# VHH binders against FERM domain-containing protein 4A (FRMD4A): the designs that were tried, part 34

Target 1, 303 residues: FERM domain-containing protein 4A (FRMD4A), of Homo sapiens (Human) (q9p2q2r20to322)
Amino acid sequence: RRCQVHLLDDRKLELLVQPKLLAKELLDLVASHFNLKEKEYFGIAFTDETGHLNWLQLDRRVLEHDFPKKSGPVVLYFCVRFYIESISYLKDNATIELFFLNAKSCIYKELIDVDSEVVFELASYILQEAKGDFSSNEVVRSDLKKLPALPTQALKEHPSLAYCEDRVIEHYKKLNGQTRGQAIVNYMSIVESLPTYGVHYYAVKDKQGIPWWLGLSYKGIFQYDYHDKVKPRKIFQWRQLENLYFREKKFSVEVHDPRRASVTRRTFGHSGIAVHTWYACPALIKSIWAMAISQHQFYLDRK
Below, E stands for the ipSAE of ESMFold2; O stands for the ipSAE of OpenDDE; V2 stands for 0.75 times the mean of E and O plus 0.25 times the DockQ between their complexes.

## First folded at step 16 (VHH; framework vhh_sonelokimab_d1)

Design y2 (from y1 with G56E; at its last look DockQ between E and O 0.62; V2 from the best seeds 0.61)
Fold by OpenDDE, look of step 16:
Structure y2 (fold): chain B 303 residues (1-303), chain A 127 residues (1-127)
Amino acid sequence: as target 1 above (303 residues)
Amino acid sequence: DVQLVESGGGLVQPGGSLRLSCAASGFTFSDYIVAWFRQAPGKEREFIGAISGSGESTYYAVSEKGRFTISRDNSKNTLYLQMNSLRPEDTAVYYCAKSEYDYIYLIGSRSLYMDVWGQGTLVTVSS
């Protein structure tokens, strides 16, 4: 089957995927295009009919995944799957660069919530990285049109494009003398501090039918109001979790809560365990399940 | 009605072996994870292990040092616990239980949420 893999540097790989090809093998192939050694942070994903990003399971064949029934090639995305607190923990420059490209893409596509002023600052680092030191207002304005530096939402929040550009220029002038590497590090430093960085969001409902966002990250499992992805309502750190459960349209976590002495007849072994359950369509629940397990494994590997 | 009934308990000498059975009824047995627990006198109930609906995956939370084996026969709607090299400290009431979930990922390995429990069968290990 024909597949198109979108890479983080805007290249597209056209592939004819054989039935026996494992997702891991595909990842290896894609990684080779970047001379990437630290592949464990990355994955390949596709967008389903609802717009949800689904990660390929590495131990499964590529063609075993439920791709949208569309004409043409299957569109796949090479992206960071497992985030870390800081790129300083990364070993290779190639990995750092890909994290940077991934972050740029996420910001531009509005997958990460960012205030407009921070967007302008981030845009200045993109300029510094790509073009070096500030040259002129005219050149900067021209370059900003060519770079994925200003998300649409940020532009809509202000009176004019010129205003936004001026703000970027103001930040950009302050960066004089920064090397490409410094610009990348500084950019990532800001992005890593954003509350939504590294969070994989899933739309779920509770038992009462109230909608929530479930966020999976290197920190744990978080529950958010449906209108606020920034401030979690509930935080379940990985170290607090006892078990994960899945059946059909429900996903549950068992959490150790020392405050709840309630020995329910249903929980044996430790006093203070609470179970939290969320609901969604079976496909999404499976996605949550798979990601939760993978994310937890990632957590363990780093511990 | 969903029901689990344990059997096979009794008195055994140290070093002996015993096989417990749990007969399930009232639900599609093969669709659910089932598990074994035990509770010694004066102690909390502890998780022993679980087995997936298909029987392909087993989970053990306690260090049985290979002494305990969980299996199932879906054609008979029966869960088994093979216990070898029994010790006095293994004396307890043993319970089988059913999970409401198809998949479990064990993290803490100390407990498992179950929705249905048997009445238990007493195992006494004594010389």
Scores: ipSAE 0.726, ipTM 0.873, lowest interface PAE 0.4, mean pLDDT 93
Fold by ESMFold2, look of step 16:
Structure y2 (fold): chain B 303 residues (1-303), chain A 127 residues (1-127)
Amino acid sequence: as target 1 above (303 residues)
Amino acid sequence: DVQLVESGGGLVQPGGSLRLSCAASGFTFSDYIVAWFRQAPGKEREFIGAISGSGESTYYAVSEKGRFTISRDNSKNTLYLQMNSLRPEDTAVYYCAKSEYDYIYLIGSRSLYMDVWGQGTLVTVSS
């Protein structure tokens, strides 16, 4: 079957995928295009009917996954699946480059919530990385039209494009002499501090049907008001968790709360623990379950 | 109407064995995880082991590896705990419990959330 793998550098890899091809083998093929050795941070994903990413299971055949029924090739995405606290933990420049490309894409596509002043600073590092030192205002204005540096919403929040360009130029002038590598590190340092960075968001509901975001990351499991992906309402760090549970449409986390002593009688079921439960369709709950286990296993491997 | 009834407890000498049973009624037994816990006098209830609805997956507390075996017979709606090489510190009331979930991923393994509990059966290990 014909597949298109969208890469992080805006290229597409066209493939004729044979029925026996494992997802791991596809990941290896894609990784070879980048000379990537640290494959453990990356995955191959597709968008389901609800707009959420689903990840290929590496030990399964690519064509055994439940792709949406649409005409044309199967559309796949090579992207970061497992984020870390800092790119300083990465061993190879190829890996760092891909994390940088991933971050730029997420910010330009407005998948990460970023104040426009921070966008202007980030854009200055994009210029330093791509073009080197500041030379003139006219050159910068031309370059900014060609680079994916200024997301549309950031531009709309200000009185003019020229205002935004001037703010970027102010930051860029301060970077003279900074190497491409230093610009990447500085860019990623800012992005890694953003509260929405590295979080896989899932639209869920509570028992009363009130919508929430559930965020899964290397930090743990976070619950957010549906209108605010930035400031979590509840935080469940991996070290605080006792167990995860799921059944059909519900996913639950169990935490130990030393303030909540429980009496162990026939009619009582908890030893000072609290259980928090969220609901979604079965396919999404299974995706949350798989990601939660994978993220915790990644946490254990790296702590 | 959901009911879990433990049986098979009693007095056992150190080094002996017992097989506990838990009879389930009022729900579709094979759909749910069931588990064993115990509680010694003056102590918190502790997790022993759990088994998936189909019986394909078993989970044990780290401290109980090798001496206790959990099993189920879905045709008889019964959960079992085989306890071998019993010691005086195994003296406790043993409880079976039912989860409302199909799947568990154990992170801490100190406790397990369950929604229905049996009345318990006393196991006493003494010479």
Scores: ipSAE 0.491, ipTM 0.728, lowest interface PAE 1.1, mean pLDDT 87
ESMFold2 (binder alone), look of step 16: mean pLDDT 81; pTM 0.831

Design y3 (from y1 with S57Y Y113H; at its last look DockQ between E and O 0.74; V2 from the best seeds 0.66)
Fold by OpenDDE, look of step 16:
Structure y3 (fold): chain B 303 residues (1-303), chain A 127 residues (1-127)
Amino acid sequence: as target 1 above (303 residues)
Amino acid sequence: DVQLVESGGGLVQPGGSLRLSCAASGFTFSDYIVAWFRQAPGKEREFIGAISGSGGYTYYAVSEKGRFTISRDNSKNTLYLQMNSLRPEDTAVYYCAKSEYDYIYLIGSRSLHMDVWGQGTLVTVSS
């Protein structure tokens, strides 16, 4: 089957995927285009009919995944799958660069919530990385039109494009003398501090039918108001979790809650365990399940 | 009505072996994870192990790995616990339980949320 893999550097790979090809093998192939050694942070994903990003399971064949029934090639995305607190923990420059490209893409596509002023600052680092030191207002304005530096939402929040550009220029002038590497590090430092960075969001409902966002990250499992992805209502760190459960349209986590000393007939071994359950369509629950397990494993591997 | 009934308990000498059975009724047995627990006198109930609906996956508590084996026969709606090299500290009431879930990912391996429990069968290991 024809597949198109979108890379983080805006290249596209056209592939004929054979029935026996493993997702891991595909990842290896894609990684080779970047001379990437630290592949464990990355994955290949596709967007389903609802717009949700689904990750390929590495131990499965590529064609075993439920791709949208669309005419044409299957569109796949090479992206960071497992985030870390800081790029300083990364060993290779190639990995760092890809994290940077991934972050730029996420910001531009508005997958990460960012205040407009921070967007302008981030845009200045993109300019510094790509073009070097400030040259002129005219050149900067021209370059900003060519770079994925200003998300649409940020532009809509202000009176004019010129205003936004001026703000970027103001930040950009302060970066004079920074190397490409410094610009990348500084950019990532800001992005890593954002509350939505590294969170995979899933739309779920509780038992009462109230909608929530479930966030999976290197920090654990978080529950957010449906209208606020920034401030979690509940935080379940990986170390607090006892077990994960899945059946049909429900996903549950068992957590240690020292405040609940109630020995229920349903739990053996520890006093103070609470179970939290969320609901969604079976496909999404499976996605949550797979990601939760993978994220936990990633957590263990780094511990 | 969903029911689980344990059997096979009794008195055994140290170093001996015992096989427990759990007969299930009132639900599609093969669709659910089932598990074994035990509770010694004056102690909390502890997880021993679990097995997936198909029997393809087994889960064990770290402390019991190697001596105990869990299996199931879906044609007979029966769960089994093979216990080898029994010790006095294995003396307990052993319980089988049914989960409401199809999949479990064990993190702490110290507890498991179960839906239905049997009445238990007493195992006494003594010289």
Scores: ipSAE 0.709, ipTM 0.888, lowest interface PAE 0.4, mean pLDDT 93
Fold by ESMFold2, look of step 16:
Structure y3 (fold): chain B 303 residues (1-303), chain A 127 residues (1-127)
Amino acid sequence: as target 1 above (303 residues)
Amino acid sequence: DVQLVESGGGLVQPGGSLRLSCAASGFTFSDYIVAWFRQAPGKEREFIGAISGSGGYTYYAVSEKGRFTISRDNSKNTLYLQMNSLRPEDTAVYYCAKSEYDYIYLIGSRSLHMDVWGQGTLVTVSS
């Protein structure tokens, strides 16, 4: 089957994927194009028929995933799957540059919630990295039209494109003399401080049918009000969790709550255990399950 | 109504073996994880192990040292516990239990949430 893998550097790989090819082998092939050694942070994603992002499971065959039933090639995306606190933990420049490209893509595609003034500052670092020092307003305006620096929502919140460009220019002028590497580090420092950075969000409902976001990351499983992906309503850190459970349309976490440890339940094991449950269609629940296990394994590997 | 009935308990000599059974009824047995627990006199109920609905995944308490084997026969709606090299400290009431889920991922492995319990079968290990 024909597959098109979108890379982080604007390239696309066109591949004829054999039925036996494992997702891990596809990831290895893509990684070789970047001389990437630190593959553990990356994955290959696709959008399913319901519009939800799914990740290839590395121990499964590529063609065994539930791709949209469409006549064209399977569209795949190479991107960061496992985020870390800081790029300073990364060993290789190739990895750092891919995290930078991934962050730019996430912000341009509006996958990360960012105040527009922060967007303008980030755009200045994109310019410094790509073009070096500020030269003129006219050059910057031209460059900003061609670079993926200003997401649509940031532009819509202001009187004009020119206004936004002027704000970017103000930041950019202050960066004179900054190296490409310094610009990348400064960009990533800001992005890594954003509350929505590094979180995989899933739209779920509670038993009453009220919608929530579940956010999964190496930190744990967080529950957010549907209108507020920034501040979690409930936090379940991996160290608080006893077990995860899944069946059909429901996903549950079992929490060891030390504040409740004094209450004994002789017929149900240890005191202080509570279960929290969320609902979604079976396909999304399976995605949540796979991501939760993967994120917990990543947490354990870094512990 | 959902029911789990343990059997196969009794008196056994140290070093001996015993096979416990748990007969299930009132639910689609193959859809759910089932598990074994035990409770020694004066102690808390402790998790021994669990097995997935299909039987393809087995989970043992981190403290389990390989003397016990969990299995299931979905055609007979029965869960089994094979206990070998029994010791006096294995003396306990053994319970089977049913989860409301068909997949578990064990993070802590200290306990499991179960929704239906059997009445238990006594195993006594003595000379």
Scores: ipSAE 0.551, ipTM 0.776, lowest interface PAE 0.8, mean pLDDT 88
ESMFold2 (binder alone), look of step 16: mean pLDDT 83; pTM 0.849

Design y4 (from y1 with Y103W; at its last look DockQ between E and O 0.77; V2 from the best seeds 0.00; counts 0 for: pae E 3.2 > 2, grease 24.5 > 24.2)
Fold by OpenDDE, look of step 16:
Structure y4 (fold): chain B 303 residues (1-303), chain A 127 residues (1-127)
Amino acid sequence: as target 1 above (303 residues)
Amino acid sequence: DVQLVESGGGLVQPGGSLRLSCAASGFTFSDYIVAWFRQAPGKEREFIGAISGSGGSTYYAVSEKGRFTISRDNSKNTLYLQMNSLRPEDTAVYYCAKSEYDWIYLIGSRSLYMDVWGQGTLVTVSS
């Protein structure tokens, strides 16, 4: 089957995927285009009909995944799957660069929540990385049109494009003398501090039918109000979790909570365990399950 | 009504072997994870192991070090616990249990919260 893999550097790989090809093998192939050694942070994903990003399971065949029924090639995305607190923990420059490209993409696509002023600052680092030191207002304005530096939402929040550009220019002028590497590091430093960075969001409901966002990250499992992805209502760190469960349309976690009385029927010698359950369609629950397990494993591998 | 009934308990000498059975009724046995637990006198109930509905996956507590084997026969609606090289410290009431979930991922102390429990069967290991 024809597949198109979108890479983080805006290249597209056209592939004919054989039935027996494992997702791991595909990842290896894609990684080779970047001379990437630290592949463990990355994955290949596709968007389903609801717009949800689904990660390929590495131990499964590529064509075993439920791709949207669309005409044409299957569209796949090479992206960071497992985030870390800081790129300073990364070993290779190639990995760092890909994290940077991934972050740029996420910001531009508005997958990460960012205030407009911060967007302008980030845009200045994109310019510094790509073009070097400030040259002129006209050149900067021209370059900004060509670079994925200004998300649409940020532009809409202000009176004019010119205003936005001027703000970017103001930040950009301060960056004089920064190397490409410094610009990348500084950009990532800002992005890594954003509350939505590295969070995989899933739309779920509780037992009462109230909608929530479930966020999975290197920090744990977080529950957010449906209208606020920034401030979690509940935080479940990986170290606090006892077990994960799923069945059909429900996903549950057991958490050590000394403040809560254990439900009598489930008291297995441990006082203070609370169970939290969320609901969604079976496909999404499976997605949550897979990601939760993989994120936990990632957590353990780094511990 | 969902029911689990353990059998096979008794007195065994140290170093001996014993096979416990758990008969299930009132539900589709093959659709659920089932597990073995034990509780020694004055101690908390502890997880021994679990097996998936199909029998394709088994989970064990780290402490069992391969002495115990869990299996199931879905055609007979029966869960088994094979215990080898028994020790006095294995003396306990052994319980089988059913989970309400299809999938479990163990993270912490490997204590599983189960939906239904049997009444237990006593195993005494003594010279």
Scores: ipSAE 0.711, ipTM 0.860, lowest interface PAE 0.4, mean pLDDT 93
Fold by ESMFold2, look of step 16:
Structure y4 (fold): chain B 303 residues (1-303), chain A 127 residues (1-127)
Amino acid sequence: as target 1 above (303 residues)
Amino acid sequence: DVQLVESGGGLVQPGGSLRLSCAASGFTFSDYIVAWFRQAPGKEREFIGAISGSGGSTYYAVSEKGRFTISRDNSKNTLYLQMNSLRPEDTAVYYCAKSEYDWIYLIGSRSLYMDVWGQGTLVTVSS
């Protein structure tokens, strides 16, 4: 079957995938195009029939995944699946550059919540990385039209494109002499500090039908009010988890809270154990389950 | 009404063997994880092990790994615990329980949420 893998550097890799090809082998092939050694942070994703993002499971065959029944190639995306607190822990420049490309894509697609003034500063680092030192206002305005630096929401919040460009130029002029590498580090330092960075969000409900966001990341499991993806209402760190459970439409976590007394006879074990449950359609619950297990394994591997 | 009824307890000498049974009724037995626990005098109830609804996966507490075997027969709606090489420390009331879930990823072995419990069967290991 024909597959099209969207890469982070604007390329698309066209493949004829054979039935026995493993997802791990596909990831290895894509990684070889970048001479990428630190493959453990990356994955290959697709959009399922219900419109939700799913990740290929590395131990399964690519064609065993439940792709939409549509004509044309299967559309796949190579991107960061497992985030870390800082790119300073990465060993290779190839890996760092892919994290940078991934972060730029997330901000341009408005997947990360960020204030306009921060966007303008980030855009200045994009210019420094891509074009070097500031030369003139006219060159910068031309470059900004060609680079994915200014997401639509930031442009809408201000009186004109020219205003936004002027703000970017103000930041950019301060960067003279900064190397490509320094610009990347400064860009990523800002993005890594943003509260929505590195979080995989899922729309869920509680038993009463109240909607919530459930966020999964290297930091743990987060529960957010449906209207506030930035400030979590509850944080469940991986070290607090005792068990993960699921059945059809239900996903549950059992959490050890050493600050809490024994709460009910229904909780067997040490004092301070609590159970939290969320509901969604079975396909989404399976996606949450798969991400939770994989994020926990990633946490264990980093200990 | 959902019921779990343990049987097969009794007095056994050290080094002996015993098989406990748990008869299930009032629910679709094969759809749920079921488990064995025990409670010795003066101690908290402790997890022994669990088995998936299909019977394909078993999970054991580390302390019981080598001597106890959990199995189920879904055609008879029955959960079993085979206990070998019994010691006086195994003296306890043994309980079967069912979960609300059909799949569990066990991170910690010290707790497991169960929604229905049996009344227990006493096992006494003494000379």
Scores: ipSAE 0.291, ipTM 0.641, lowest interface PAE 3.2, mean pLDDT 87
ESMFold2 (binder alone), look of step 16: mean pLDDT 80; pTM 0.820

Design y5 (from x7 with S57E L112M; at its last look DockQ between E and O 0.58; V2 from the best seeds 0.61)
Fold by OpenDDE, look of step 16:
Structure y5 (fold): chain B 303 residues (1-303), chain A 127 residues (1-127)
Amino acid sequence: as target 1 above (303 residues)
Amino acid sequence: DVQLVESGGGLVQPGGSLRLSCAASGFTFSDYIVAWFRQAPGKEREFIGAISGSGGETYYAVSEKGRFTISRDNSKNTLYLQMNSLRPEDTAVYYCAKSEYDYIYLIGSRTMYMDVWGQGTLVTVSS
């Protein structure tokens, strides 16, 4: 089957995927295009009919995944799957660069919540990385049109494009003398501090039918109001989790809660375990399940 | 009605072996995870192990690895617990239970959420 893999550097790989090809093998192939050694942070994903990003399971064949029934090649995305607190923990420059490209893409596509002023600052680092030191207002304005530096939402929040550009220029002038590497590090430092960075969001409902966002990250499992992905309502750190469960449309976690002394007839073991349950379609629950397990494993591997 | 009934408990000497059975009824046995627990006098119930619906996956508490084996026969709707090298500290009421979930990921080794429980069978290990 024809597949198109979108890479983080905007290249596209056209592939004929055989039935026996494992997702891991595909990842290896894609990684080779970047001379990437630290592949464990990355994955390949596709967008389903609802717009949800689904990660390929590495131990499964590529063609075993439920791709949208569309004409043409299957569109796949090479992206960071497992985020970390800081790129300083990464070993290779190639990995760092890909994290940077991934972050740029996420910001530009508005997958990460960012205030406009921070966007302007981030845009200045993109310029510094790509073009070096500030040259002139005219050149900067021209370059900004060519670079994925200003998300549409940020532009809409201000009176004019010129205003936005001026703000970027103001930040950009301050970066004079920074190397490409410094610009990348500084950019990532800002992005890593954003509350939505590294969070995989899933739309779920509770038992009462109230909608929530479930966020899975290197920090744990977080529950957000449906209208606010920034401030979590509930935080379940990985170290607090006892067990994970799923069945059909139901995903549940057991959490150590020292404040809850009530041993329900349904829980055996340590006093103070609370069960939290969320509901979604079976496909999404499976996605949540897979990601939760993989994120937890990632957590353990780094511990 | 969903029902689990344990059997096979009794008195055994230290170092001995015992096989417990749990007969299931009222549900499609092969579709559910089932597990063994035990509760010693004055202690909390503790997880021993679990087995997937198909029997392809087993899960054990860290403390019980090696001496206890869980298996199932779906054609008989029966869950088994093989206990070897029994010790006085293994004295407890042993319970089988059914999970409402199809899949579990154990992070901790001491707890498990179950929706149906048997009445238990007493195992006494004593010289």
Scores: ipSAE 0.721, ipTM 0.859, lowest interface PAE 0.4, mean pLDDT 93
Fold by ESMFold2, look of step 16:
Structure y5 (fold): chain B 303 residues (1-303), chain A 127 residues (1-127)
Amino acid sequence: as target 1 above (303 residues)
Amino acid sequence: DVQLVESGGGLVQPGGSLRLSCAASGFTFSDYIVAWFRQAPGKEREFIGAISGSGGETYYAVSEKGRFTISRDNSKNTLYLQMNSLRPEDTAVYYCAKSEYDYIYLIGSRTMYMDVWGQGTLVTVSS
């Protein structure tokens, strides 16, 4: 079957995928285009019939995944699946550049919550990386038309496009002499400090029907107010978790809270144990389950 | 009503064997994880092991020494615990329990949350 793999550098790979091709083999093919050795941070994703992002399971055949039933090629995305605290932990420049490309995409698509003044500074690093030192206002305005540097929401929050461009230019002028590598590091340093960076969000409900965001990352499982993806209401770090559970439309975590633990060994029952449960459609719950297990395994592998 | 009833407890000498049974009713037995726990006198309840609805996957507590075997017969709605090489420290009330879930991922391997418990069956190991 015909597949298109969308890459982080705006390229598309057109492939005829045989029924026996494993997802790991597809990832290896994509990784070879970037000379990527550190493949453990990346995955291949698709959007299911319900509009939710799903990840190919590396030990399964590509064509055994539940793609939308639609004529035309299967659309796949190569992107970062497993985030880390800082790109300084990465060993290879190829990996760092892919994390940079992934972060730029997330900012442009408005998947990361970021103030527009920070967006202008980030855009200046994009210019420094892509074009080198500032030369003139007219060149910058032309370049900003061609680069995915200014997401729509940031432009709408200000009086004019020209105002936004002038703010970017102000930051950009200060960067004279920065190398491409320095610009990437400075860009990533800002993005990595943003609260919504590296979090996989899922829209869920509690058993009373109240909506929440559930966020999964290398840090653990976080619960957010539906109107506030930035500040978590509850935090479940991996080291606090005893078990994960799922059935049909519900996903649960079991935690041991040492501040609630009984201090007597005579106490009967599950002292200090709490269970938290969220609900969503079965397809989304399965996605949460798969991501949670994968993130915990990644946490264990890093220790 | 969901109900779990243990049986098969009693006196056994050190080194002996005993098989416990747990009869289940009021739910689709094969859909759910079921488990054994025990509570020795003066101790907290401890997890022994669990088995998937189909019986294809078994999970044992990290403290388990491999002397116990969990099995199920879905045609009889019954969970079993085969206990071999029994020691006096195995003296406890043994409980079966039902999860409300059919999928578990063990992180800590020390306990499990269960929604329905049996009343328990006493096992005494003494010479």
Scores: ipSAE 0.517, ipTM 0.763, lowest interface PAE 1.1, mean pLDDT 88
ESMFold2 (binder alone), look of step 16: mean pLDDT 81; pTM 0.838

